# Ledger of designs, part 16: VH-VL binders against SHC-transforming protein 3 (SHC3)

Target 1, 186 residues: SHC-transforming protein 3 (SHC3), of Homo sapiens (Human) (q92529r149to334)
Amino acid sequence: LGPGVTYVVKYLGCIEVLRSMRSLDFSTRTQITREAISRVCEAVPGAKGAFKKRKPPSKMLSSILGKSNLQFAGMSISLTISTASLNLRTPDSKQIIANHHMRSISFASGGDPDTTDYVAYVAKDPVNRRACHILECCDGLAQDVIGSIGQAFELRFKQYLQCPTKIPALHDRMQSLDEPWTEEEG
Key: E = the ipSAE of ESMFold2; O = the ipSAE of OpenDDE; V2 = 0.75 times the mean of E and O plus 0.25 times the DockQ between their complexes.

## First folded at step 12 (VH-VL; framework fv_reozalimab_arm2)

Design q3 (from z1 with heavy chain A33Y; at its last look DockQ between E and O 0.42; V2 from the best seeds 0.66)
Fold by OpenDDE, look of step 12:
Structure q3 (fold): chain C 186 residues (1-186), chain A 128 residues (1-128), chain B 110 residues (1-110)
Amino acid sequence: as target 1 above (186 residues)
Amino acid sequence: QVQLVQSGAEVKKPGSSVKVSCKASGYTFTRYYISWVRQAPGQGLEWMGRINPSSGTANYAQKFQGRVTITADKSTSTAYMELSSLRSEDTAVYYCAREYTGSIYNPSYETDYWFDYWGQGTTVTVSS
Amino acid sequence: QSVLTQPPSASGTPGQRVTISCSGSSSNIGSKTVNWYQQLPGTAPKLLIYSNNQRPKGVPDRFSGSKSGTSASLAISGLQSEDEADYYCAAWDDSLSGYVFGGGIKLTVL
């Protein structure tokens, strides 16, 4: 990925995720991101989500998804994807909306057949704690975005496999994602 | 509406080559991978390879390595599959399919891919 | 030989529950999601289940998918005559760097 790939997308906000993705199976992770897309699109005015009346979310999903943060919702942003991070900036590059280190990103979704224009990813940050961030990516751009994220994940995974000495058991790597962001007291 | 329309049936001699086309419409062609899958008469599905239309990068199944070439023309939104050194065993229906990327789990790189749209198929008959 | 293993045939009567199995390895089903395709006679395959257990729009809820370890299963409840078809499981395989299919199962509705 070199210096990274940049896309222009619409940020729709995020929704808190109250459980670690590590504690969930893949199916549940996928359902969480899809539900997150649905909830955020319903909450943001003008979001094209003609989401047909989905069946009421399962009680389980409702217990995992918390409050939405719609700060910066509806803004066009510059999304830079690298092996290091997902960087979300205003178009003028003056304001950082979010900078999520790849180590803090546990899951990404290109949506489902009904949400093909959306990308969702789960990340930890000091502001939102653990949250699912929703991006609107029009005209099939979502597949490029999720593809780039996937490439970043793959490269990191390969790098991890090549450095056998620091292979904390996949179990330990999964635990490091749950380590609370210790505020480095600068 | 998303559509994949393939070229017509082909009859070929052993040792010759066949090139099948798949014209995509109803979406941005460069945004999705295209895969080729074949099915011999009375047999199962067999993946042959895929292409990223944006980059032109193709991946092939080992069985077809060196005999199959998958290409894409962005200007016409058309993917192609060329199979050379044809044999009787290559008699099959050939399908193009659009590949969709769903979800990815970072720590283990568990991935989610599927074929959401298929072409109608192209019958290729190899007969002496 | 198909990388994923399916029984060659299954049968059921209308209204019955039928389960179709798919077995793989750690390089495919064990580490990747499973998809299911339905193929009616003389037609192209159609996506039936994606991401182990998700249904595309238009697929009835009587179709369900599951995955455990290196195995996957498709369940069809309330079997109907129109369900007579070939069913294929599929997954990405890391060792092969490509998609793999099951051998397919012919489901007959008696």
Scores: ipSAE 0.768, ipTM 0.887, lowest interface PAE 0.5, mean pLDDT 91
Fold by ESMFold2, look of step 12:
Structure q3 (fold): chain C 186 residues (1-186), chain A 128 residues (1-128), chain B 110 residues (1-110)
Amino acid sequence: as target 1 above (186 residues)
Amino acid sequence: QVQLVQSGAEVKKPGSSVKVSCKASGYTFTRYYISWVRQAPGQGLEWMGRINPSSGTANYAQKFQGRVTITADKSTSTAYMELSSLRSEDTAVYYCAREYTGSIYNPSYETDYWFDYWGQGTTVTVSS
Amino acid sequence: QSVLTQPPSASGTPGQRVTISCSGSSSNIGSKTVNWYQQLPGTAPKLLIYSNNQRPKGVPDRFSGSKSGTSASLAISGLQSEDEADYYCAAWDDSLSGYVFGGGIKLTVL
C-alpha cells in the first residue's frame, strides 16, 4: 500500500451526477463521464478538447447530469493517488481543493477520441455532493493517471477479499456509495 | 514507440513447462497491465490472464487457473507467462498485449479495457 | 465454444459495404463495451474498434462499430482487398470473470 503517486494536471471543474453509479450499467457510467468531460470542456476557455466533434447528448444522459461547478477551473493542481484517497491540492500544496476518500469514489473513466487527454472520476464530497470531476492531462499522461487510479481501486478491492469477515462490509461500502450525500446526515 | 518483443519459438514435450517472455519498451511499464492471449492453429483468440506490473498481482481465466503463472520484472520491463503440465492441446501462438484502461467501477472493481499493442507472438509446439 | 457468436465467414467485392455481426448476452455485450480486432494472415491481431464505436489512430473511417442490446456490428464501407482478414469481437464477461473473444470471422474480398 504505497504512499501514493503524484501528478500535475489541470482541474477543469465538476458537474453533479444525479444518479448513483450503482444504479446504472457499466456502459452508461462511461457515457455519462464522457458527456461530463464534453460539457465541462465547452465551459472552460482554452481546454484542449474544445473541438466541435461532440454529438448531441441523449435525453437520458442530459437528465443524469446536473449543474456544473467551475471553481478552480483551468488551474494546475497536484493530484495524489493512493489506496486511501484521491487528493487535489493547489500547486503550492497550501490549499486542499478536494480530498476524496476511496470509499467516496465510485467510477473513473478516460475520454473518447476527441478527449484522450482527459480523465474523469465520480465522487461524493460535502461541497459538490456526487459529482464527476474532470482532469486535463499533458499529452500521454492520461493513461498514467487512470492506470494509477485503477491500480489503487484493484489493490483496495483485493484487500477486502482477503478476509471472509469483510464480505458484509464490502456490501455496505457499495450501498454507502449509492446514497446521495447529505450534510449533517451523512 | 510502444513495442512488445517476445521470446523465440519453443518445442516442448508433454508434461513439461514453457515460459514465454514479453519485453516492453516505449512507455512506462508499471502503468499498464499486460494480458496473455493464445491462438491454437486454425483457431480463434483465447484470453489467458493478466498482470498488474506495479503490484505483481495476476488474474487468470478459469480454464488456466492452476496451470498458468503470469509474472513481471519491473527492473527489465519484462512480463512472463509460464504454462505447466503441457499437452498437445497447448500447441499455439502465445501473444502478450498491453491493456489500455477505459473505465473502472470501484465498489466491485469492474474494469473496461482493450489491447492497443500486441507482441509478435511466440509459437509453442508440444510434441509427443 | 465462444461465448460471443460470429458467423464463420463473410465476403464482398471491392467498393461494397459489408457488416459483420457478433452476438452475446447480458453478462458481456449487453452491459459492457465491445472491441474489435483485425488479424491479417500470419500477423498478430490489431485493435480496430474500441469502446463500441471508437477508432484508434490510423484506422480508416470506413470501419465503424455499433451495438444494440446484446449484439454488436462492425461495418466496412468501400471494401478494399487489404480488408481480407479475420475479425474478432471481444468484451469482458461478468459470469466468466474474464475477457472473451468471438470465434472470429474470415472476410474474403473478391
Scores: ipSAE 0.706, ipTM 0.804, lowest interface PAE 0.5, mean pLDDT 86
ESMFold2 (binder alone), look of step 12: mean pLDDT 91; pTM 0.940

Design q4 (from z1 with light chain Q54Y; at its last look DockQ between E and O 0.73; V2 from the best seeds 0.74)
Fold by ESMFold2, look of step 12:
Structure q4 (fold): chain C 186 residues (1-186), chain A 128 residues (1-128), chain B 110 residues (1-110)
Amino acid sequence: as target 1 above (186 residues)
Amino acid sequence: QVQLVQSGAEVKKPGSSVKVSCKASGYTFTRYAISWVRQAPGQGLEWMGRINPSSGTANYAQKFQGRVTITADKSTSTAYMELSSLRSEDTAVYYCAREYTGSIYNPSYETDYWFDYWGQGTTVTVSS
Amino acid sequence: QSVLTQPPSASGTPGQRVTISCSGSSSNIGSKTVNWYQQLPGTAPKLLIYSNNYRPKGVPDRFSGSKSGTSASLAISGLQSEDEADYYCAAWDDSLSGYVFGGGIKLTVL
């Protein structure tokens, strides 16, 4: 494990994403993550900017988002961003709340004007399947956090492009994000 | 709070070069890319290229590739754009602008961004 | 030379609703979000709309954006004299690997 950049943020929870990000165009990915931020913010007591009722989302957006999971809602966490993973731990101890390997992360996005303190990312794991995870980044930290995530994404991608032995892995990297972990079709 | 302050107007002869500076303040310089955009008199906006200050990587619009060099100095929070082999059609106002990252798709590294803060512009006049 | 096509001018009277169009392709507006910039005479451009339809802080509610397919629109309701400016649509273009602006549209408030 190498070093990374670490932020203290609040974990709000996650919401199931029922379609792969690969199957959607870029603007739709962004809309989904912003809707996910809004839904999780409205579901968590005391979240910032959550009290205004909104128009119902489109039928398409409603069909792509599933159930929320608020198990760790509102917990202050230590987020470490590296080219290997996004690691979420309690600040006082090394209890791991989540560890998402970069291969399992497909998308990151900031919020709309009502949710500028939030960052979302879409990842797979064995427990939550594909879910959009929501971070509250107080004091204008959100753009710093998404900037660091973007830098990690870029460095991994450029490393793969510059190494000929890694070229076949780009295809495998995209396939790994879309495949379920629990089953193998023979 | 966020400011981009550019260097002063320049008058240049054809065939020479110009280097415009853009001093950033009020934010973490290395977390945001800087783009350069120009506007010839009475004309529209034209993107020239960008730099990521943390990696030092620059990308250029094809029209300017080979003539433009964009750099950043992390120690002074300053971006630079140098345009060489100046022609009269390079007479324009040159802007630096901060990129705000909206969303990033990891597998193929695709990003979506816009320019939330702009410098005041630097007028470059190329005449004989 | 604009990848994004805008009409060169538009006009309206105070209180009117005006729509400004922008036409692109699948390599830009069709797959990416669209942004809009306002440029008042003699000033630097200002971000007006981002990510298709969002307003940054300080932009009045009378400005709204939308997109459909490979086209985008900026609507200005309750037109005011201070809205007289040049308006640019913009997006990232994957085929050019670059950020592209429309040619700009001069809005005149009569």
Scores: ipSAE 0.658, ipTM 0.777, lowest interface PAE 0.6, mean pLDDT 84
Fold by OpenDDE, look of step 12:
Structure q4 (fold): chain C 186 residues (1-186), chain A 128 residues (1-128), chain B 110 residues (1-110)
Amino acid sequence: as target 1 above (186 residues)
Amino acid sequence: QVQLVQSGAEVKKPGSSVKVSCKASGYTFTRYAISWVRQAPGQGLEWMGRINPSSGTANYAQKFQGRVTITADKSTSTAYMELSSLRSEDTAVYYCAREYTGSIYNPSYETDYWFDYWGQGTTVTVSS
Amino acid sequence: QSVLTQPPSASGTPGQRVTISCSGSSSNIGSKTVNWYQQLPGTAPKLLIYSNNYRPKGVPDRFSGSKSGTSASLAISGLQSEDEADYYCAAWDDSLSGYVFGGGIKLTVL
């Protein structure tokens, strides 16, 4: 990915995820992110896909998804994807909406058939704690975005495999995602 | 529109090699892996291997390990599958397919993917 | 022999509900998502269901997928003549480090 790939997308906000992705199976992770997309789309005025009668959410999913943070919802942003981070900025690059280090990102997913233009990823940050961030990626861009995220994940994974001395057991790597954000006392 | 266009039918002798091409269009070629799947006459689908065009990394089914080579040319957005030491049992329709990645778990790079677009298939006949 | 097991054939009459089964193991269906492909005679396979139970755009809602344990099922409601095809289940297999297909089911509409 080099310096990274940049896309222009719409940020729709995020929703708190109350459970660690590590503690869930893959199917459940996918369901959580797709449910998150649906919930945020329903909450944001003008979001596509909000009008379809949704099946009542699973009780399980409802217990895992918390409150939405719709700050910056509906804003066009520059999304830069690299092996280091997902960087979300305003188009003028003056304001950072979010900078999620790749080590803080646990999961990424596309939407369901009704939300094909959406990408979601789960990240930890000091503001939102653990949250699923929702991106609207129009004109088929969603597939490119998730592909780029996947490539970033793959490259990092390969780097870890090449440095056996630093390979915390996959178990330890997964534990690092659950470490509380210690505010670096700057 | 996403399209995968494969090369034409091939007739080969036993012991020879065949190289099938798959030209991709309508999307960013490097963002999606390509898989190869074959189907012998009257038989089921058999996965042969995959390639990540971005990295050039290929993975192969154990059955074809050492006999199949999958490559990708970014400049032409074309994937290739070469099968060597051909046998009569290799007579089949060979398909390329685009892998769509739906979900990814970062720590382990566990992925959920499926084949959302397929080539039209290439018939390879191995006969004496 | 296919890693995923499917009956070789199934049949139904127009309007019926047909269920196609797919049996695997803990290394594939048990731990991974299942995809389904439809193959009409003389054509390339087409994605029918992805991630156990999701339909791509253009696939009718009469098609549905489910997974439980190491088994998956494709249900076709309101069977139509155009549904006559081969159906394949598929999944990633961790033990093989590869993608695997079922043997395929030939569905005949009587």
Scores: ipSAE 0.838, ipTM 0.903, lowest interface PAE 0.4, mean pLDDT 91
ESMFold2 (binder alone), look of step 12: mean pLDDT 91; pTM 0.937

Design q5 (from z1 with heavy chain N52Y; at its last look DockQ between E and O 0.42; V2 from the best seeds 0.00; counts 0 for: pae E 2.5 > 2)
Fold by ESMFold2, look of step 12:
Structure q5 (fold): chain C 186 residues (1-186), chain A 128 residues (1-128), chain B 110 residues (1-110)
Amino acid sequence: as target 1 above (186 residues)
Amino acid sequence: QVQLVQSGAEVKKPGSSVKVSCKASGYTFTRYAISWVRQAPGQGLEWMGRIYPSSGTANYAQKFQGRVTITADKSTSTAYMELSSLRSEDTAVYYCAREYTGSIYNPSYETDYWFDYWGQGTTVTVSS
Amino acid sequence: QSVLTQPPSASGTPGQRVTISCSGSSSNIGSKTVNWYQQLPGTAPKLLIYSNNQRPKGVPDRFSGSKSGTSASLAISGLQSEDEADYYCAAWDDSLSGYVFGGGIKLTVL
């Protein structure tokens, strides 16, 4: 992902996550995102496929999620995915909805067949509040979005494995994760 | 609706290469990764690697690193798996499968996949 | 050969409940979700269970999955002759940096 990949998706909102994702196993994290999608969709009228009758969540799962924030709910947004961050902006670029460094994103889920139109990710705000952000991605776009997030995670992980102590300090200062390290760089 | 149609059976000599195709239909090809899985006669399933068609980014199982190349052609909605330096133990049925990504972890890349649709399989026989 | 261990076979009679096991480690089942695939004779594998215990549309509710520690189980209630197949557990493995399948278990319906 050089300069990043941009999608237009619908932002449904976010909901606070009251526990560290590191304390939760893989399946519990997935259940959290499914529950978060359900709660946010119930709060945003007309969300596609959001209002499905479902089994009540477990008491423990209900206690993991806190208060929702619907400030930008229902907006079409520009989502840019790069090795550096997930950046969410209004289409007119007047407002930044969220800008999360890749290191602050702990987990992303593309849902499951019942929620195939959604992507959820858990990230910390700049003030250390954890929240699950819900994106509605129409027409099968959700798997494209989650795939791009996965590629960004993988590329950043591989870049982190490079040994900076073997690289001259000038190269470290000039190298950008967003830019190619080639003679074609200009 | 979703369908993965693979190329026909092949008979190859040791030391040669084989390239199996997997044509996708019924969904947007670039929105799902494609994995390749093989099954030797009377044996279990073995994951070989995967590709994201949108970026062309591929990952390979360590066992096949250096012998397998996985590619995708977005214009024809077709994924390819090429296995080189064939040996008799490469005789197998080769499947393509569409990945559904459930969850992805950070900071170390750890990914939860499953394969929701499979091709019909391509038999590759390596014999002298 | 696989890092996920399954018994080679199991059997049951029609109407019986059968449990199929899968044993792994902290690098796979212990920290990752488990998926199950059914392979009927002469056919491609089919997704049966995903994310430990979720059923795709069209999979009967008599199939159920569970996970505990580094082990996973697939239960089949009301066993039918059409359930005779090979069953594979699968998960991501951190040590191998790849997706792994169990060795497979042949279920015979007596």
Scores: ipSAE 0.412, ipTM 0.735, lowest interface PAE 2.5, mean pLDDT 81
Fold by OpenDDE, look of step 12:
Structure q5 (fold): chain C 186 residues (1-186), chain A 128 residues (1-128), chain B 110 residues (1-110)
Amino acid sequence: as target 1 above (186 residues)
Amino acid sequence: QVQLVQSGAEVKKPGSSVKVSCKASGYTFTRYAISWVRQAPGQGLEWMGRIYPSSGTANYAQKFQGRVTITADKSTSTAYMELSSLRSEDTAVYYCAREYTGSIYNPSYETDYWFDYWGQGTTVTVSS
Amino acid sequence: QSVLTQPPSASGTPGQRVTISCSGSSSNIGSKTVNWYQQLPGTAPKLLIYSNNQRPKGVPDRFSGSKSGTSASLAISGLQSEDEADYYCAAWDDSLSGYVFGGGIKLTVL
């Protein structure tokens, strides 16, 4: 990805995720992100929320998803995707909405057939703790965005495999995602 | 509405080549990968390869490596599959399908892909 | 031979529950999500289940998918005559760097 790829998307906010993605199976992770998209879209005015009345979320999903943070909801943003991070900025690049280091991002979803215009990703940060961030990416842009995120994940994964000396067991790598956010003392 | 429309039936001789087209509409062509899948008469589905129209990057199944070429024309929103050195065993219905990327788990790079739309199929008959 | 293994045929009567199995390995079903496709006679395949257990819009809730270990299963409850079709499981395979399908199962409604 080099210096990274940039997309213009709409930020819809985030919702707290109360459980580690590591402790969940892939199906559950996917369901969490889909439910997150649904909840945030319902909460944000003007979001194409014609989500057909989904069956009431399972009790399980309701216990995993916490409160929504709708700060910056509805804002057009510049999303820069690199192997290092997902960077969310205002269009004038003056304000950083979020800078999520790739090591803090555990899961990403391009949505489902009913949510094709949305991308969701789970990240840890000091402000939101563990949260699922929702992006509106219209006109199929969501597939480009999730593709870029996937490419970043893949590159990091390959780099990890090539460094034999630091190959903690995949288990250890997964544990690192649960480490508390340490503010890099800049 | 998303549609994939394929070219018509082909009859070919052994040793020749066939090129099947798949015209996409109802969405931004460059945003989704296109896969090719074939099905011999009375047999199952077999994945041949895919292309990312945005980059032009193609991946092929090992079985078809060196014999299949998958391309995409952005200007016409059309994907192509060319199969060379045709044999009787290549007699099949060939399908194009749109690939959808679902979810990705970062630590293990577990991925989720599926084919959400399919072309109507193109019958290719290889006979002497 | 298909990389994923399915029984060649299954049958049921209207209203019954039918289960179709799909067996793979650690390089596909064990590490990747499973999709299911329905193919009616003379038609292109149609996505039936994605991401192990998710239904696309328009697919009835009587269709359900599950995955455990290196195996997946499609369950059809309340079998109907219109369910007579071929069913294919599919997954990405890391060892082959490509998509793989099951051999397909012909479901007959008696």
Scores: ipSAE 0.722, ipTM 0.866, lowest interface PAE 0.4, mean pLDDT 91
ESMFold2 (binder alone), look of step 12: mean pLDDT 91; pTM 0.936

## First folded at step 13 (VH-VL; framework fv_reozalimab_arm2)

Design r1 (from z1 with heavy chain S103D; at its last look DockQ between E and O 0.57; V2 from the best seeds 0.00; counts 0 for: pae E 3.3 > 2)
Fold by OpenDDE, look of step 13:
Structure r1 (fold): chain C 186 residues (1-186), chain A 128 residues (1-128), chain B 110 residues (1-110)
Amino acid sequence: as target 1 above (186 residues)
Amino acid sequence: QVQLVQSGAEVKKPGSSVKVSCKASGYTFTRYAISWVRQAPGQGLEWMGRINPSSGTANYAQKFQGRVTITADKSTSTAYMELSSLRSEDTAVYYCAREYTGDIYNPSYETDYWFDYWGQGTTVTVSS
Amino acid sequence: QSVLTQPPSASGTPGQRVTISCSGSSSNIGSKTVNWYQQLPGTAPKLLIYSNNQRPKGVPDRFSGSKSGTSASLAISGLQSEDEADYYCAAWDDSLSGYVFGGGIKLTVL
């Protein structure tokens, strides 16, 4: 398992996602993450949000997106992407902001033409429950970041397929994302 | 400004190969995938395949599997599409396009892409 | 044959509303977002709509996209002469592990 790839990005915080991404269609997932980017960027002072006035969020989106957690918002972080996890750390203090196991990550977004500097991903953790985490990635770095995440997803998927004995049905794979966060007692 | 500039028109014989280039500028080449799409005269768009310039990993449409090779040169920010065993039916305008990666679903690796910038096209004519 | 199905042609007069349809399946439109491309005569395609209903910068608001089930639609309000073009719907197809296009619609402005 290679050491992963590391990026320097800005963490903007997260917003709770009240519904399992598994229970939603792809288009809805996309809408949720884009709305999450918009909401968090609006809430964080200094976030480069040339946000075109988006149409008011649909009632549906409002029911799925919960409260924002803006702890660590605006901080420069080191993001390490591997097949095992997304690791968010402060560069100076090496404080862990979040360590999201790849199994706990259900969705990632590279934004849209209006939010090209942002990456979002939905993960489960004990602190935020299910939340969409927003990263500001400047100078086209967002596509690199989302590409790396995608590569990690792909590699994991391939590994899963190569282990014939544990090919859980696609359904079983999706269920693993809904498993409660068990703190591996290290 | 983002630009994709393709190589010039090609005239080829049946059975030969053609290699079309697509030079990217105005952005970091390795950060975006490049897709190739062709259009036969009076016909619709047909996706041929894509490449991630960073990894060099290519994906091809089943129809072209074994006959198309997509490559990328990071040093020159240029993507290439080579099509072998040319037939008259391969007569088309070939486009490169920058792929914007939207969203990815885990664990199924479902992805959302769109083409935000296109090359000007390269006409390839296959004639005896 | 195109994986996504579009009527071959449509027409309208200036100022009219025209709707272009695109039909797919559960492996593409049913599960993925739809993009639309405009191709003016003799030019490369241009992104018109992404993610079912989003407009890139520079695309007029008279263009709108929608999706329902395994079908998508592009609506053009206030049709203008400059809108005469070919329009293609597109989506990722999971079964093919690739991008797929509709057959394209030639829109004529009368």
Scores: ipSAE 0.773, ipTM 0.880, lowest interface PAE 0.4, mean pLDDT 90
Fold by ESMFold2, look of step 13:
Order: structure tokens, then sequence, then C-alpha cells
Structure r1 (fold): chain C 186 residues (1-186), chain A 128 residues (1-128), chain B 110 residues (1-110)
């Protein structure tokens, strides 16, 4: 991956995730992602048609997702993916939408095969706590974005394995389902 | 509609090479990786390798390392698989398939990959 | 001799429920998702199930997938004659750094 790659994508918003993704099985994580995309698309005009035929969510799924945050909804943004973080900025770089350190990101999804324009990821930040962030990435761009996120995960993980003096402390942090998350400027 | 159209059947002698093409249409070619999978007569499916058309980076199954070359031409939206030093055991149907990346997990980088669209297959017969 | 093991064949009658198994290891099914492909005679494979239990558009809900530990299953309810095909499980394998298929199972209807 190198020092990072930047994409221009549409930010649709985020929705609170009320439980740690690591405490959920794979199938539940996928269902949460699909439901999060559906709810955020319904709230942002121009995306409603893609999800009109979905099935009602279970009470379990409804209890895991919380409030939507639409502060920057529908805005084209610059997304920079590096081994350190996912950084989201407005096009003029005047405003930081989010900066999620790689350690705070647990999950990413490239959407359904028949509706492939969405990328979702779950991250913890000091303002929104844990949330699922939804990006609209047309014309197959979603596959580039999810691939870059996956490469960043892999490269960072390989770096941890090559630095043994820190591995026990990092392992303890990663094993905690409720480990506090802090955002640092530097 | 997404479509992968492969080149026609080939008959080859042992020791020669074959190059199979896979023309993609109905989507942005550089956004998806292409994998190659073969199937010998009466046998199962065997993954050979893949290419990222944007970067030109290819990865190969260990069994084929050194004999297979997978390339992509962005200007024609076409992927190629070339297999050299052919043996009779290389007689098979060769498929290209579009790779889709699904969910990924941090920190261990567990990734879903599947093949959502397949070419029609190219029969390669190696006979002396 | 695939790293994912499937029985070579299975059979059922129309309307019956049939379960097709796939066995792997911790380097594949145990830590990765399982996909299933259907191959009708003389045709290319088709994606049937992805991410353990998800159906792509156009695949009827009588096909269902599941995974437990290092094993996966494909269930076909309401079996139809058109379901006669070869079925392959597949997953990424960390130890091989590659995608692996099961040996395939030939399903005969009637």
Amino acid sequence: as target 1 above (186 residues)
Amino acid sequence: QVQLVQSGAEVKKPGSSVKVSCKASGYTFTRYAISWVRQAPGQGLEWMGRINPSSGTANYAQKFQGRVTITADKSTSTAYMELSSLRSEDTAVYYCAREYTGDIYNPSYETDYWFDYWGQGTTVTVSS
Amino acid sequence: QSVLTQPPSASGTPGQRVTISCSGSSSNIGSKTVNWYQQLPGTAPKLLIYSNNQRPKGVPDRFSGSKSGTSASLAISGLQSEDEADYYCAAWDDSLSGYVFGGGIKLTVL
C-alpha cells in the first residue's frame, strides 16, 4: 500500500453500533452492515431505491444499531487510507469528518454483489463512540476502496508481528472487547 | 451486464505454451481482480492465480509458480493466462472469473473472496 | 486431492431435502468464510452461496449454507431435477496463501 491512497467518495453518514463488533459472530456482523447501509440510504435522498425490497430487521439487529449521524451526509469527501488510519475530509480540507486510527477499526464491507456501490466500516472515535460509516463509491470504486482497506489491515498486522517487544501488550489490547479507545492528534 | 468472453479451444503439443484470453465487459475492468481456474477432464476445480488489473500485480498458486504468467491489458479490458512447458496433465478447461472482495476483519486480516462471474471456459488439449 | 473434503456423490428425489458437506481445517474453513459453486453439466461454475450463508440475486431461498467449526454444509430443500449438478465448496487458505476448492460432489436427482 505505501504511505497511503486517496479516493473521492460520497459520505452518506454513520449509525451508532451499540455493541463491540468483536463480541458478535460473523453472520451478525454482516447483517448489521447491511441494515446500517439500508437505514442510512433511507435517510439520504437519492439512495432509497436500491433497498426498497429488504426484509424487516430482527429485534436483535434493531437493538444493536442506534442513532444515525447525518452531519456530513451526501457530501463528496476525500478518503485517505494508510496503515495508520482512515482519514475523511471535506473536499477543501477545511473540515475533518473523521480520523480513525487503524487499531480502532474492526470491520469493513464492500456491500452486496448486486448493489456494489457501498463500503461500510465500523470504527470507534471519541465523538461518536462506535459507529458504522457508509460510503457511496460508484462504478466499481467500492472494490478499490475495500481492497485498500484490506491491504492496510494486512500490512499493519505484519508490522506488529515483526516487533516482538510490543506484541504481548498489543495482544492484551486486541483481546479486550471493551478496551477504552482514545484518539490522539499526533 | 457483466460478461467474460474467452478465446477458443486450443490443441497443443507437449513442451509448447498456450495463452488464453478473457475479455471483460459491462463493468470497469480495473476495479476487480481476475482469477484463473482450471478443470481437468472428470476432475474438480483448481485455482491457478490472479491479477489486479490496475496495478498489474499477479499472485500464483505454488503448483503453477514458474510455469504460469497472468497479465492484463487495461486498454482492451482483457486478462491473459499463459501456461508454458505443457504436459498431457495440463489438458483441461481453463476459466477466468471475476473476483469480488467482501467483508474484511482487523487485526488478523480475514477476507472473503468469491468469484461472481465466470467466463465460458477454454478447452486446452495437450497431445503428442 | 483437495484440502477441502467432500463426499464424491449424493442423491435425492424431487421434493426431498439434501445436505451436502464440506470439511476443512483451521487454516481455511475454521477461520475463513465458505463459498459454494454449482456446475451444471457442460457449463461454467456459478456462484451459489457466498460468505457462509448469503445468496446472490437470483438464487432461490431453498438453497442455504451453514458453517460450524471447520465444517460447512449446503442444504437444498424442495429438490428439483434441475438441481442435478456438481457442487463445490471453496475458501481462502492461509497456509497455502491461495483459494481452495473441495473435490466436488455430484448430486443425482431421482
Scores: ipSAE 0.205, ipTM 0.700, lowest interface PAE 3.3, mean pLDDT 81
ESMFold2 (binder alone), look of step 13: mean pLDDT 91; pTM 0.938

